# VH-VL binders against q9h9l3, part 26

Target 1, 176 residues: q9h9l3
Amino acid sequence: PRKMVAIDCEMVGTGPKGHVSSLARCSIVNYNGDVLYDEYILPPCHIVDYRTRWSGIRKQHMVNATPFKIARGQILKILTGKIVVGHAIHNDFKALQYFHPKSLTRDTSHIPPLNRKADCPENATMSLKHLTKKLLNRDIQVGKSGHSSVEDAQATMELYKLVEVEWEEHLARNPP
Short names: E, the ipSAE of ESMFold2; O, the ipSAE of OpenDDE; V2, 0.75 times the mean of E and O plus 0.25 times the DockQ between their complexes.

## First folded at step 10 (VH-VL; framework fv_nivolumab)

Design r25
Fold by ESMFold2-Fast, scan of step 10:
Structure r25 (fold): chain C 176 residues (1-176), chain A 122 residues (1-122), chain B 107 residues (1-107)
Amino acid sequence: as target 1 above (176 residues)
Amino acid sequence: QVQLVESGGGVVQPGRSLRLDCKASGFTFSSYGMHWVRQAPGKGLEWVAVIRYDGRKTYYADSVKGRFTISRDNSKNTLFLQMNSLRAEDTAVYYCAKPSYRYDYTGYFDYWGQGTLVTVSS
Amino acid sequence: EIVLTQSPATLSLSPGERATLSCRASQSVSSYLAWYQQKPGQAPRLLIYDASNRATGIPARFSGSGSGTDFTLTISSLEPEDFAVYYCQQSYNWPLTFGQGTKVEIK
């Protein structure tokens, strides 16, 4: 339906002491939560730390993974010209080495009405897990095997839909 | 309740083909990868093949590469294994197995089918 | 490929005794190891996943431990229904591999 997508990326640690975050998985869903893109992505640098507890990425996922340059091109083709929803989405765009216009970006970690509905301080940065549990009565990121970027992207879209009408009206009156 | 039901096993001559089906119910089939695991009579378990939840990626054990093809039909909740150029050493009970992780094709197997026997005899 | 070696091949014990089963990997599998029980004529049954977590419905007498290359399945006090073959399985890298099995039999 809408020219709106939600994105969630998983990063692994590269560089000295694994402190650099490199893209290792990207999932994109449409307005209804259907998967448009979901690929494991091979970083150009040696993986020092898979960060598996959070990323869900393991060595076997890198077999036949899409090289970063190719994956980036595919992802940007999907995102360009669309409203892109994410949670702490600056991290995803940084890993993609991509600039998306602020006017077309929706970050569910910085939407005051969403925090208000969750009984959280309007200016606090709440986790996706907390907001999803409080507002959708759904548990995500369960267990020790890592997060599912598909599940996270789906939850992010559903969270945005709760405030879509009022937030789009706010943005129309107060352009970023 | 999760159920996996295999069918299609039987006795075949070496060099022939056979197709196995696995009908799934009780979970969102399209959200899970699916695996085939086999067990030769009196022997241990051997992993055979996997297919991703959307059908876009497959991996095979070296012993079956080029001969077996795993596929799925998400609209029918059915997993398939097409077995070509069968050999005596392919004789085994074949199980379909559901991995534990949603939107992933790796992991441990939380549910197994009852198995279907394939006997390749000369 | 990652080879899993189970020991002993056969463990002969009486009901009430403690069973300790070993699984060693040829290279690190982190904590991505599962244990299955199989009885004659039946499909395998998941007991333990991610090295130490009991699957739903599995009795507390079953426990798993270990990480890296050395893993243990312990049955604290054998019940008659526990005499079966046990397999370990790694999900760390392709191809997925199983150990050769340990048969726990009545002495």
Scores: ipSAE 0.599, ipTM 0.844, lowest interface PAE 1.8, mean pLDDT 91

Design r26
Fold by ESMFold2-Fast, scan of step 10:
Structure r26 (fold): chain C 176 residues (1-176), chain A 122 residues (1-122), chain B 107 residues (1-107)
Amino acid sequence: as target 1 above (176 residues)
Amino acid sequence: QVQLVESGGGVVQPGRSLRLDCKASGFTFSSYGMHWVRQAPGKGLEWVAVIRYDGRKTYYADSVKGRFTISRDNSKNTLFLQMNSLRAEDTAVYYCAKGSYRYDWTGYFDYWGQGTLVTVSS
Amino acid sequence: EIVLTQSPATLSLSPGERATLSCRASQSVSSYLAWYQQKPGQAPRLLIYDASNRATGIPARFSGSGSGTDFTLTISSLEPEDFAVYYCQQSYNWPLTFGQGTKVEIK
């Protein structure tokens, strides 16, 4: 069977008024939730807004951070040929400047059976925090220190595993 | 519930080496950054070193860079500090301290060990 | 490195009095400042984290305030067990640094 990983990225604000989202951390976990990759990433542009409330990133994290081009190469090596699970994963791929095949992409923000299990409208885009609380009875992204991309990637993999058999069968019958 | 127990302190001559151990219990050791903080007799607290939850990253105070090595064994819930080329000014109580943020090596210290005394003298 | 300067060095007060301890950073540490209490022969104990949040088990008489470069620890009414040395600590940037300490002693 094809190897599966889950990814979560944190972005900081660069460019005018910090409105550009640039990759600043990436975490990748395997099927069992073990960490395969977790690096702070230095954007090529000056960081205007760390967005710490959401990203969990401070200036302290940028010391010895991996430059974007090097980190991107490392990350793409891990993702290539694998089923990649994420939440609103198009944002992560955009930050990586990468296009992963749709046939190998699983987005937990767009899986109708998962929303149904959480008593949410099937076509709504629910937050990772909400789905994790409803389906795993676990609180993530708590407090003022920002998100943990490792924790988010782990939660995303566990959420996908709840519908994996059902959803893989659906995709086999209805290829993207 | 959370406990950190240091060991390995003692009297050692200048130029020699000593290893400190810190045994952790009551939390998922492999998910937290761990630190060493020292305090010279009658003086304040000085941060010494940190190691990331997975052991892959470390950072040191300038006063100990090149002489001290922090390491961990997550299978044994144990933190280490290898101290080489010891100097009289390294004399201090060494505390093992737990980082507060899960999967982050920065932060404040929510739990501290009792400390172990290292005395560097002839 | 970020230098934290605590003032006063020593605060002599009686039980029941209010203690106000200051910590000033040489550059902004945002809200990434913690306060610790240390009694003779004991390890430090976390009191306040992220400038103003009280740690688990810490009495309500302890409070923290401030942001940027100026921070305050307040003990609203001193109890006998509160006479100790207090340290501030920043976690904004490497290396992690502590203030030199403020000793709160009985008058």
Scores: ipSAE 0.593, ipTM 0.860, lowest interface PAE 1.9, mean pLDDT 91

Design r27
Fold by ESMFold2-Fast, scan of step 10:
Structure r27 (fold): chain C 176 residues (1-176), chain A 122 residues (1-122), chain B 107 residues (1-107)
Amino acid sequence: as target 1 above (176 residues)
Amino acid sequence: QVQLVESGGGVVQPGRSLRLDCKASGFTFSSYGMHWVRQAPGKGLEWVAVIRYDGRKTYYADSVKGRFTISRDNSKNTLFLQMNSLRAEDTAVYYCAKGSYRYDHTGYFDYWGQGTLVTVSS
Amino acid sequence: EIVLTQSPATLSLSPGERATLSCRASQSVSSYLAWYQQKPGQAPRLLIYDASNRATGIPARFSGSGSGTDFTLTISSLEPEDFAVYYCQQSYNWPLTFGQGTKVEIK
């Protein structure tokens, strides 16, 4: 009965030698894949490494980006009380400095039935790119211009929908 | 093959309205920002407006802000420009242009339409 | 608004000669500058993006260079079809802006 959204974040490198991952973009989509939120986010610390090959973040994105504190408030307002789907979603929540209840969290990197459908070991952590190609016959994260958090969030929601009925039943019988 | 085809241009009197359409094909329309760029007779290029891939964000040149409205219908692969309160200075060829980066309304224009002429004259 | 100034306004050359076109930005645009070619009665065509990358199908005689505020488009040996107007465009900040154009005409 709770509403469901999918999230994906892009991070850039801050701190010494760019080793700290700081939020630089967040995309949230609804159950049907429609975008509810998509903003470039300005980290509070100096960006040392844009990690553009993976993040898709470039200097021009930061010129009018939403400050982290403001973006965080907007994002948390959308996520609160909803079932949130993500892939390796712990990284997104860490970048947001946010705790989301495990009972309302769905991580497509840790759903055994999903791996089973992809002919992968049930307890392995498979990449979003691999699962999307295998199960949806769709290539994501292509090229050298970086990933799209919109594309990743949409793919993540579509993957979850393949196992939703089965996994929600499992969670009802085995609450986290 | 990417194609952008503009329509709706014509002669219109000052103070009137006109709507331009741009039909897109050959790419996933709903994944790209779309722009309008104009060119007055014998003059250079002037960026007019952009709309994000999902229609949720728009930016306008100051010269058209409050008078022009950019919109899109992703189900029809069509971009629109509603031009109100037209002035002689709005006389130009209007080009539909595709943004270069997927799910990003910044960047350069990798494809352009043929353009449609709008003449604002009494 | 970032202003792009192109120079010269007109460049009169013969086929086979080298053309060098300048574009100067009023503030740094990093490397987020593109070049377009426009022939009479036609839409602009992308030549160069991100300062130095040649667009698909663009002949090797076209090259771009520069960063920050100073950019150059070079045509190493002019062909008859290269006589056209050339525009630079920045994508660093809103509003997006173009230079006023450089006309490359036959002498």
Scores: ipSAE 0.639, ipTM 0.852, lowest interface PAE 1.5, mean pLDDT 92

Design r28
Fold by ESMFold2-Fast, scan of step 10:
Structure r28 (fold): chain C 176 residues (1-176), chain A 122 residues (1-122), chain B 107 residues (1-107)
Amino acid sequence: as target 1 above (176 residues)
Amino acid sequence: QVQLVESGGGVVQPGRSLRLDCKASGFTFSSYGMHWVRQAPGKGLEWVAVIRYDGRKTYYADSVKGRFTISRDNSKNTLFLQMNSLRAEDTAVYYCAKGSYRYDYSGYFDYWGQGTLVTVSS
Amino acid sequence: EIVLTQSPATLSLSPGERATLSCRASQSVSSYLAWYQQKPGQAPRLLIYDASNRATGIPARFSGSGSGTDFTLTISSLEPEDFAVYYCQQSYNWPLTFGQGTKVEIK
């Protein structure tokens, strides 16, 4: 079978009024939740809004952070050829300026069986925090100091594992 | 609850080496950055070194770069500071300190050990 | 490196009085400043982080304020156990640095 990883990225605001989302941290964990990659990433553009309440990124994290081009190369080497799990993962791929094959992508914000297990409408986009609390009885993204991309990637992998057999069978019968 | 216990301090001659250990308990050690902070007799606090939760990143104060090595063993909940080429100016109480933020190695120290005295003298 | 300057060096007060301690940074540290209390023979104890957030278990009489280069720690009404040395610390840039300390002593 193909190797599987989970990813979560943190973005900061760059460009006019901080409206552009630029990669500032990326965490990748393996199937068991062990960290394969976790780096703070320096955007090529000036950071105008750290979005710290959500990103957990502060100025000190940018000191000696890995430049975007180098980090992107490292990340893509890990992701290429693997099944990549994420939550609203299109935002992470956009920040990475990367295309990952849809057949190898698993987005826990768009898996109807997962919402069903959480007693939520199958077509609703539920937050990672809500699904993790409902299905894993675990509180993540607690407090006002920002989210941990490692914690989010670990939770995302565990959520996917709850529906993995059912969803992989569905995808085999209904290729994307 | 959370406890950090340093050991390994003592009197050592200039130019020699000493290793400090810090045993952690009461929290998930492998999820937090760990620091060493020192205080010379009658002086203020000086940050020495940090190691990331997984051991993959380290940063040092300029005064100790090339002489001190911070490391950790997450399976034993233990933080280390290997101190080489010791100088009289390294005489201080060395504190093991826990980073406040999970999976983050920069910031503040929410818990400190009791400290261990290192005296570098002839 | 960022230099933190604390003032006054010594503050002599009686129990029940208000203490106001200052910390000035040589360059902006945004809100990335913490305050610690240290008693003789003891390790420092975290009081305030991110300029104004009280650490777990810290009494409401302790409060922090400020941003950029000027920060203040206030103890609204001194208790006997509050007589100690207080340090500010920045986490804006590497290396992490502390102020030289303010001693709060009983009159």
Scores: ipSAE 0.603, ipTM 0.844, lowest interface PAE 1.6, mean pLDDT 91

Design r29
Fold by ESMFold2-Fast, scan of step 10:
Structure r29 (fold): chain C 176 residues (1-176), chain A 122 residues (1-122), chain B 107 residues (1-107)
Amino acid sequence: as target 1 above (176 residues)
Amino acid sequence: QVQLVESGGGVVQPGRSLRLDCKASGFTFSSYGMHWVRQAPGKGLEWVAVIRYDGRKTYYADSVKGRFTISRDNSKNTLFLQMNSLRAEDTAVYYCAKGSYRYDYVGYFDYWGQGTLVTVSS
Amino acid sequence: EIVLTQSPATLSLSPGERATLSCRASQSVSSYLAWYQQKPGQAPRLLIYDASNRATGIPARFSGSGSGTDFTLTISSLEPEDFAVYYCQQSYNWPLTFGQGTKVEIK
């Protein structure tokens, strides 16, 4: 079977009033949760808002950060040909300026059986934090120092594994 | 609950080598950056080196670059500092210190070991 | 490297008095400054991180303030166990650096 990875990215604010989301960290884990990639990424535009409360990114992280163009190449090399799991993953692909085939994409924010297991409405978009607490009894994104994209990627993979068999069967019957 | 225990300190002659170990317990060792900080007798604190949670990134103080190597074995919850070409100025208590942020090594030190004394003398 | 200068070098006070310790950075460290307490023969203990946040288990009498180049650690009312050496530390840039320390001693 195809190899599977999970991804989570952190974005900082660039452009007017920091309203543009630019990639500033990317973490990729394998099926077992081992880290395959984790780098701080320097945006090509001036950072207006680090969004530290959510991103966990600080100016210090940018000192030796990988330039966006180089990081993008490294990341795409890892993702190409693999099943990629993420939560609201379209945001990560947008930040990477990348198209990943829908047939190889798994978005834990749009898997009805996963919401059902969490006693949530099937078609609602539930946060990663909520699903992780409900189904894995684990608190993530705690406190005011920002999120860990490694932690989020690991949680995302574990959530997918809870519905993997039934969801892969569904996708085989209903190809994207 | 968090405990860091250093070992390997001792008396060595200039130019020789010594390896320090730091055994960690009470937290998920593989999720945190680890540091070495030293303190010469009667003096202040000096940061020496850091290693990222996965061992993939390291940074060193200029005074030890090329002579000291920081490493870790996550399967054994152990941090190492290999000290080569030791100088009298390296005489200090060496502390193992835990980085405060999970999956990050930038920051401050929320827990410290008891320290191990390294004396470099002829 | 960023140099941190602490003042005064020594503070002689009695229990119950307020202690105010200063740390000045040679260049801006934003809010990436921590404070540690060290007693003779012991390892340092984290008190304050990111300029003003108290570490877990640290009593409310300890408070930190400041940003940029000027930082202050305040102990509102000294307890006997607070007589120690205090160090500031920046995490803004590599290498990480400490101040030279302020000794708070019994008068």
Scores: ipSAE 0.556, ipTM 0.816, lowest interface PAE 1.6, mean pLDDT 91

Design r30 (at its last look DockQ between E and O 0.35; V2 from the best seeds 0.66)
Fold by OpenDDE, look of step 11:
Structure r30 (fold): chain C 176 residues (1-176), chain A 122 residues (1-122), chain B 107 residues (1-107)
Amino acid sequence: as target 1 above (176 residues)
Amino acid sequence: QVQLVESGGGVVQPGRSLRLDCKASGFTFSSYGMHWVRQAPGKGLEWVAVIRYDGRKTYYADSVKGRFTISRDNSKNTLFLQMNSLRAEDTAVYYCAKGSYRYDYHGYFDYWGQGTLVTVSS
Amino acid sequence: EIVLTQSPATLSLSPGERATLSCRASQSVSSYLAWYQQKPGQAPRLLIYDASNRATGIPARFSGSGSGTDFTLTISSLEPEDFAVYYCQQSYNWPLTFGQGTKVEIK
C-alpha cells in the first residue's frame, strides 16, 4: 500500500491585475495529520494581490519566505510516489507547476461518495469548509485571517479517510 | 481560559545555565507559535525567541543567539527556554507569550504568563 | 532591526482627558503593529493588533490608527485604571521589536 499525504496551498495574485495565481504557502500532512511540510513561499514575480481574506497571506509572511524554485523541489520530493489527497487539487498542482499522476491523485471535491455522505448532490462541487462542517463537525476557515493551509490539509485528509475504503475499491475497478 | 505559568527562575552566577518552563492550558497548544519575552528591572520589553507550532522553526534575538535554546513538548503543553552562558544583562523577568495566530509564528502576543524572575549576579 | 520610537516618554493627564500616544518605525511595518498595556507588577496586555483592531475584551475607548511608519494609540477618555506604561510592537520582520514605552501618569 502506498503512503498518503494531503496537500493544501495558498496562492497570491501576480501578473497583470493579479490574475495569475502564484504559490505563497504549501502545507503537506501525512495520514495522521502530522505536518510534513509547511512553508511560506516567495513567488518569482511581484505580488500584486495578497488575497489575504482568502489566502491568509500577508506581506510579513514573505519576509524570509522560501523561493519558489527551492520550495517546489522540496514539495515534489515529498509528493513523488505518494497518493496525494487534496481539495480542488488541480489548483494546487497548477500553482506548483506540477502534474501528479492521476492514478495517485485524490480530489475530495470530486468524490461522489463523500458528497453523498454529506447529503449533498453527488455531482456537485462542495467547499472544503462545508464538507468539514457537515462530516467532521469542525469549523475551518473561520474569521478574517483567511485560510490555514495546515488546517485545510488536515481536514482534507480526515474527509478522505471517511470514504477511503469505498473510493479505493471504486478506483481499483475503474482506473482513471 | 488561557493560562500560561512560567517556572524555573532564580538566582544564578554568570556563566551558569538555567532552564525555564512554561505550562500552557486553555487552548490548543500545538497550534500556536510560542514566544519568550523578557523585561529587565525597570526597563522595557525585549523579545527573546519564538518557536513555531510544530517546533521546526525558531528565531532568536541577537542578544541570546548561540546561548539560548527555545523548545517545546506539545504532548505536555510545555514551552522551554534553555539559557546557557548567562550574563548579568540577562537579568530580567521572563514571560512566555502565546502567538496570536493559529499555525503561524508571526503576529503578536495575545496572552502572557505572570513571568519568572531570573537574576544573574556574582 | 526595526526600531520603534515612542513619544512622548511620559504623558501626564487627568482622568477624563484624551491621551494620544505615538509610535514611529525606522522603516515601514505596513499594518503589523500592536499596542500593549502594562501596569506595575503585571504582565503586558494586548490592546490593539494589526494597527487598528481591538483585542478581545478591550474597551472601546482604546483605538489604534496608522500604517507604514507612523502609528497612534488613542484613549478617548482616560479612566483611572488606564494609567500605565504602553508599548508598541512590530511583527513585520525579525527580530520582533518593541518601542521603549510611554508612561501615562496621573497629573
Scores: ipSAE 0.816, ipTM 0.930, lowest interface PAE 0.7, mean pLDDT 95
Fold by ESMFold2, look of step 11:
Structure r30 (fold): chain C 176 residues (1-176), chain A 122 residues (1-122), chain B 107 residues (1-107)
Amino acid sequence: as target 1 above (176 residues)
Amino acid sequence: QVQLVESGGGVVQPGRSLRLDCKASGFTFSSYGMHWVRQAPGKGLEWVAVIRYDGRKTYYADSVKGRFTISRDNSKNTLFLQMNSLRAEDTAVYYCAKGSYRYDYHGYFDYWGQGTLVTVSS
Amino acid sequence: EIVLTQSPATLSLSPGERATLSCRASQSVSSYLAWYQQKPGQAPRLLIYDASNRATGIPARFSGSGSGTDFTLTISSLEPEDFAVYYCQQSYNWPLTFGQGTKVEIK
């Protein structure tokens, strides 16, 4: 059967005023939450804003980071042919300069049954932190040290598991 | 109540091997990088090695590279240091140290064990 | 390898006095510097991380400052328990390195 992974990325600011989001960390976990990939990634452009309070990326992480082109190749090899779960996953794919087939993409920020379980409007875009606290009774992204893409990818997979049977059946009946 | 307890120290002749264990408790061991730091008698601190939370990345001080191997068993909350080809200059108290950041092996040592003495002497 | 040089090697002071300890790096370590305290027969204890942040449970009389290559640990008013050896440590790049230590002793 088709394997499923969860991905989460952290971005730093590049370009004018640091407004462009560039990939600086990527974590991929399997169905059981085991880490398949976790690397700090050096963007090809100068980092203007590390965004550390949200990204968790610090200058020390970049000293031996994997260059973007190399990391992208490694990451895409892992993602190819798999169902990829993420939260607001379009942003992750944009940072990777990649778009995974919609039929193999699962976005926990846009799954109506998941929102229903959280007592949220079905069509609302809900944050990973909120859904994780509400449905898993876990606090993630705690403090001012920034997010962990490992923690976030693991949480994303656990959230998807809550609705996996229902949502996979829905998608089988309603192919994108 | 973070606790790190080293064991396996002792007196050994040059050229021999010794393995140190560090049993961890009071935190999620598999989320943190772990380090060995040593201190020769009457001398300062020397960082020895680090292993990433998942065991897949390691770094070593040049003084031990090729002779020492850091490893971990996350199912047993245990850190190891295999020390081969021991030399007199490896004589030191060896500390197990916890990395400070979750899912990161960079940083500082927020908790230390009590240390275990390794004496390499003819 | 980034060499950290601490000065002075020894500070002889009385309780109530201000201690100023220096750590100089052979190249920039940005802000990625920590300070540890070690009493005889004990393991080191983290005092300051990221150059200036006090670790949990560290009294306010300890403060750190600096960036790049020059760092300072200040103990505003020495208490009897503060007489110990102090080490700086950089976490900017591998291998991680410590300074050689500054001993703060009772005059």
Scores: ipSAE 0.748, ipTM 0.897, lowest interface PAE 1.3, mean pLDDT 93
Fold by ESMFold2-Fast, scan of step 10:
Order: C-alpha cells, then structure tokens, then sequence
Structure r30 (fold): chain C 176 residues (1-176), chain A 122 residues (1-122), chain B 107 residues (1-107)
C-alpha cells in the first residue's frame, strides 16, 4: 500500500505591506499521527508581519530557523511519491513552491462525504476547526497564541481517515 | 493540577555518573518541551538543557555539552538527565521545568519541580 | 551568549513601598523576557512572561514593562510575602540565560 502523510504549514507576511505569504513552519505527520518533520523555516525575504495570532510564529523562532531552500529540499523528499493529505492544501503547496500530483493529493476542505458527515453543505469550504469539532469532538486552534501546525496536521489526518475507504473508492472510479 | 516530581539526586565522586528523573502529571506531557535548570549553593539560576515535545531536538549549555544527555519517555510522562564525567562545579540543585508553549520548546517556564540536590565531592 | 544584568543587586525597602527592578540585556531579546520570584528553599515561581504579561494567579501589584534591551519589574506596594530574590530570563536565543538576581529585603 502507498504511504500517506498529512501536512500543515504556517506562513508569515513578507513583501510590500506583508501581503506575500511565505513559509515559516512546516509539520508533517504519518498515518498514525507521529511527527516526521517539524521545523521553523526562515523566509529568504524580510518578515514584515509575523501574523502571530494565526501562525503562532514569533521572532524567537526565526533566530535559528532552517533556511527556506534547505527546508524545502527536506520537505519535498518526504512528500515525493506519497499520498499527501492537507486542509486547503493548495496554500501549503504554493508556500513550498511545489507541485504535487493531483492523483496523490487529498484536500479535506474539498471532500463532499466529509462535509456530509458534519451536516454541512457538500460544496462548502469548511474550516479545519469546525470539521474537527463536529466529527472528532475535539477543539483545536484554541486561544490567541496562534495555531499549531502539528495539531492541525494530526487533526487533518484523523479527518481523512473517517472517509478514507469511501473516498479512495470514489477516486478509483473517477481518476483525477 | 500540574506537578513535576524529581528524583535521583545524591552525593557522587568527581568523574562518576548520575541520572535524574522527573515525573510529570496534570498536563499532556508529550505536547510540551521540557528543561533542566540548576542552581549552585548560594548562586543564581543556570539553564542546562531542553528537549522538544517529541524528543527529536535538544539544546545544551556549553558547560555540559558532551557530558550530559537529556531524554524523555512520553509513554511514562518522565524526563531524564544523564550526567556523566561529573565535576565539582556541577554541584547544584537541579530543577525540572515545563516549557510554556504547546508543541514548542522556546519560551519561559510556567511550572517547576521542587529540585533535587546533586553534590559532587571527593 | 546573551548576558542579563540585574540592578540593583539588593533593594532594601519597607512593606507598602514601591519596588522597581531592572534587567538589561547585552543584545536585543525583543520582548522574550520573563521574571521569576524565588524564596529560600523553594523553586522559582513565574511572575511575568513576554515582558509584560502577568502569569495566572499573580497579584495585580506585579507588573512588567520594556522591550529590546531594557526591562523593568515593578511591585506597586510591597507585601511581607514579596521579600524574595527576583530573576529575569531571556528566551530569545540559545542558550537560555538568567540575570544574576535582585534580592528584595526588609529595610
């Protein structure tokens, strides 16, 4: 069977007025939720806005962070050839400047059966926090100190596992 | 409520080894970085070492690098400090301290153990 | 390493007086500075974190301020239980470091 991992990234604001989203942390967990990768990442551009309320990134994290080029290489080595699960995962791939094959990508923000189990409209984009509360009875992203990409990646994997059998069957009948 | 209970302190001769344990309760141990901080008799606080929530990252003070090893067993909620090649200047009360930020090992210490005395003398 | 220098070394005051303790860093630590209280025979107790945030259960008479290299811990009106040694600590960079301490003693 093909190996599966879940990913979640944190981004900070760079560029004019901090409008560019640059990778600042990446967490990758395996099928059982064990951490395979978790590093703070130094963007090549000056950080204008840490977006700490959401990212959890603080200036102290950047002092000894892994440079983007090195971190990207490490991350891509882990992702290549695996089924990668994420929530609104296109944002993570964009921050990584990476293309992952659609056939090996699973986005929990765009899985109709998952929304159906949560009593949400099938075509709506529901937040990770909402789906995790509804389906796993667990509160994530609590407080104002920022999100944990580890917690988010673990929740994302657990959510996918709820629909894995039916969604993999759907993808086998309807290849992307 | 959060509690940290230390054990393993004692009197030991220079050049010998000693292991300290810290048993944690009242929080999700596997989600927090853990630290050792020491205090020589009548002196101030000195940070010794940190270990990340998953055990995969560590940092040490220069004074203990190569001699001390911090480790943890998340299944037993226990933090360890293996102290090798002990010197008279390692004599101190050793405190187990909890990192404040979840899934992070940077930051301040929100809870401390009561400390265990290590005396290195000949 | 980042060196933290506390002043004064000893502060002799009476209950009801205001105490002002200083901590100066050898380089900027941004706002990543905490304050601890230690009484004889006891473990340190967190008072203030991230320069100005009061820890849970800490009385309102304790306040912290500052950023960069200059930080202050203020006790607005000393209570008998406040006579202790106070340490500042930076978490900006490895190794983590503490100041040498300020002893607040009864005059």
Amino acid sequence: as target 1 above (176 residues)
Amino acid sequence: QVQLVESGGGVVQPGRSLRLDCKASGFTFSSYGMHWVRQAPGKGLEWVAVIRYDGRKTYYADSVKGRFTISRDNSKNTLFLQMNSLRAEDTAVYYCAKGSYRYDYHGYFDYWGQGTLVTVSS
Amino acid sequence: EIVLTQSPATLSLSPGERATLSCRASQSVSSYLAWYQQKPGQAPRLLIYDASNRATGIPARFSGSGSGTDFTLTISSLEPEDFAVYYCQQSYNWPLTFGQGTKVEIK
Scores: ipSAE 0.802, ipTM 0.909, lowest interface PAE 1.0, mean pLDDT 93
ESMFold2 (binder alone), look of step 11: mean pLDDT 94; pTM 0.957
ESMFold2, look of step 12: ipSAE 0.710; ipTM 0.884
ESMFold2 (binder alone), look of step 12: mean pLDDT 94; pTM 0.957
OpenDDE, look of step 12: ipSAE 0.807; ipTM 0.927

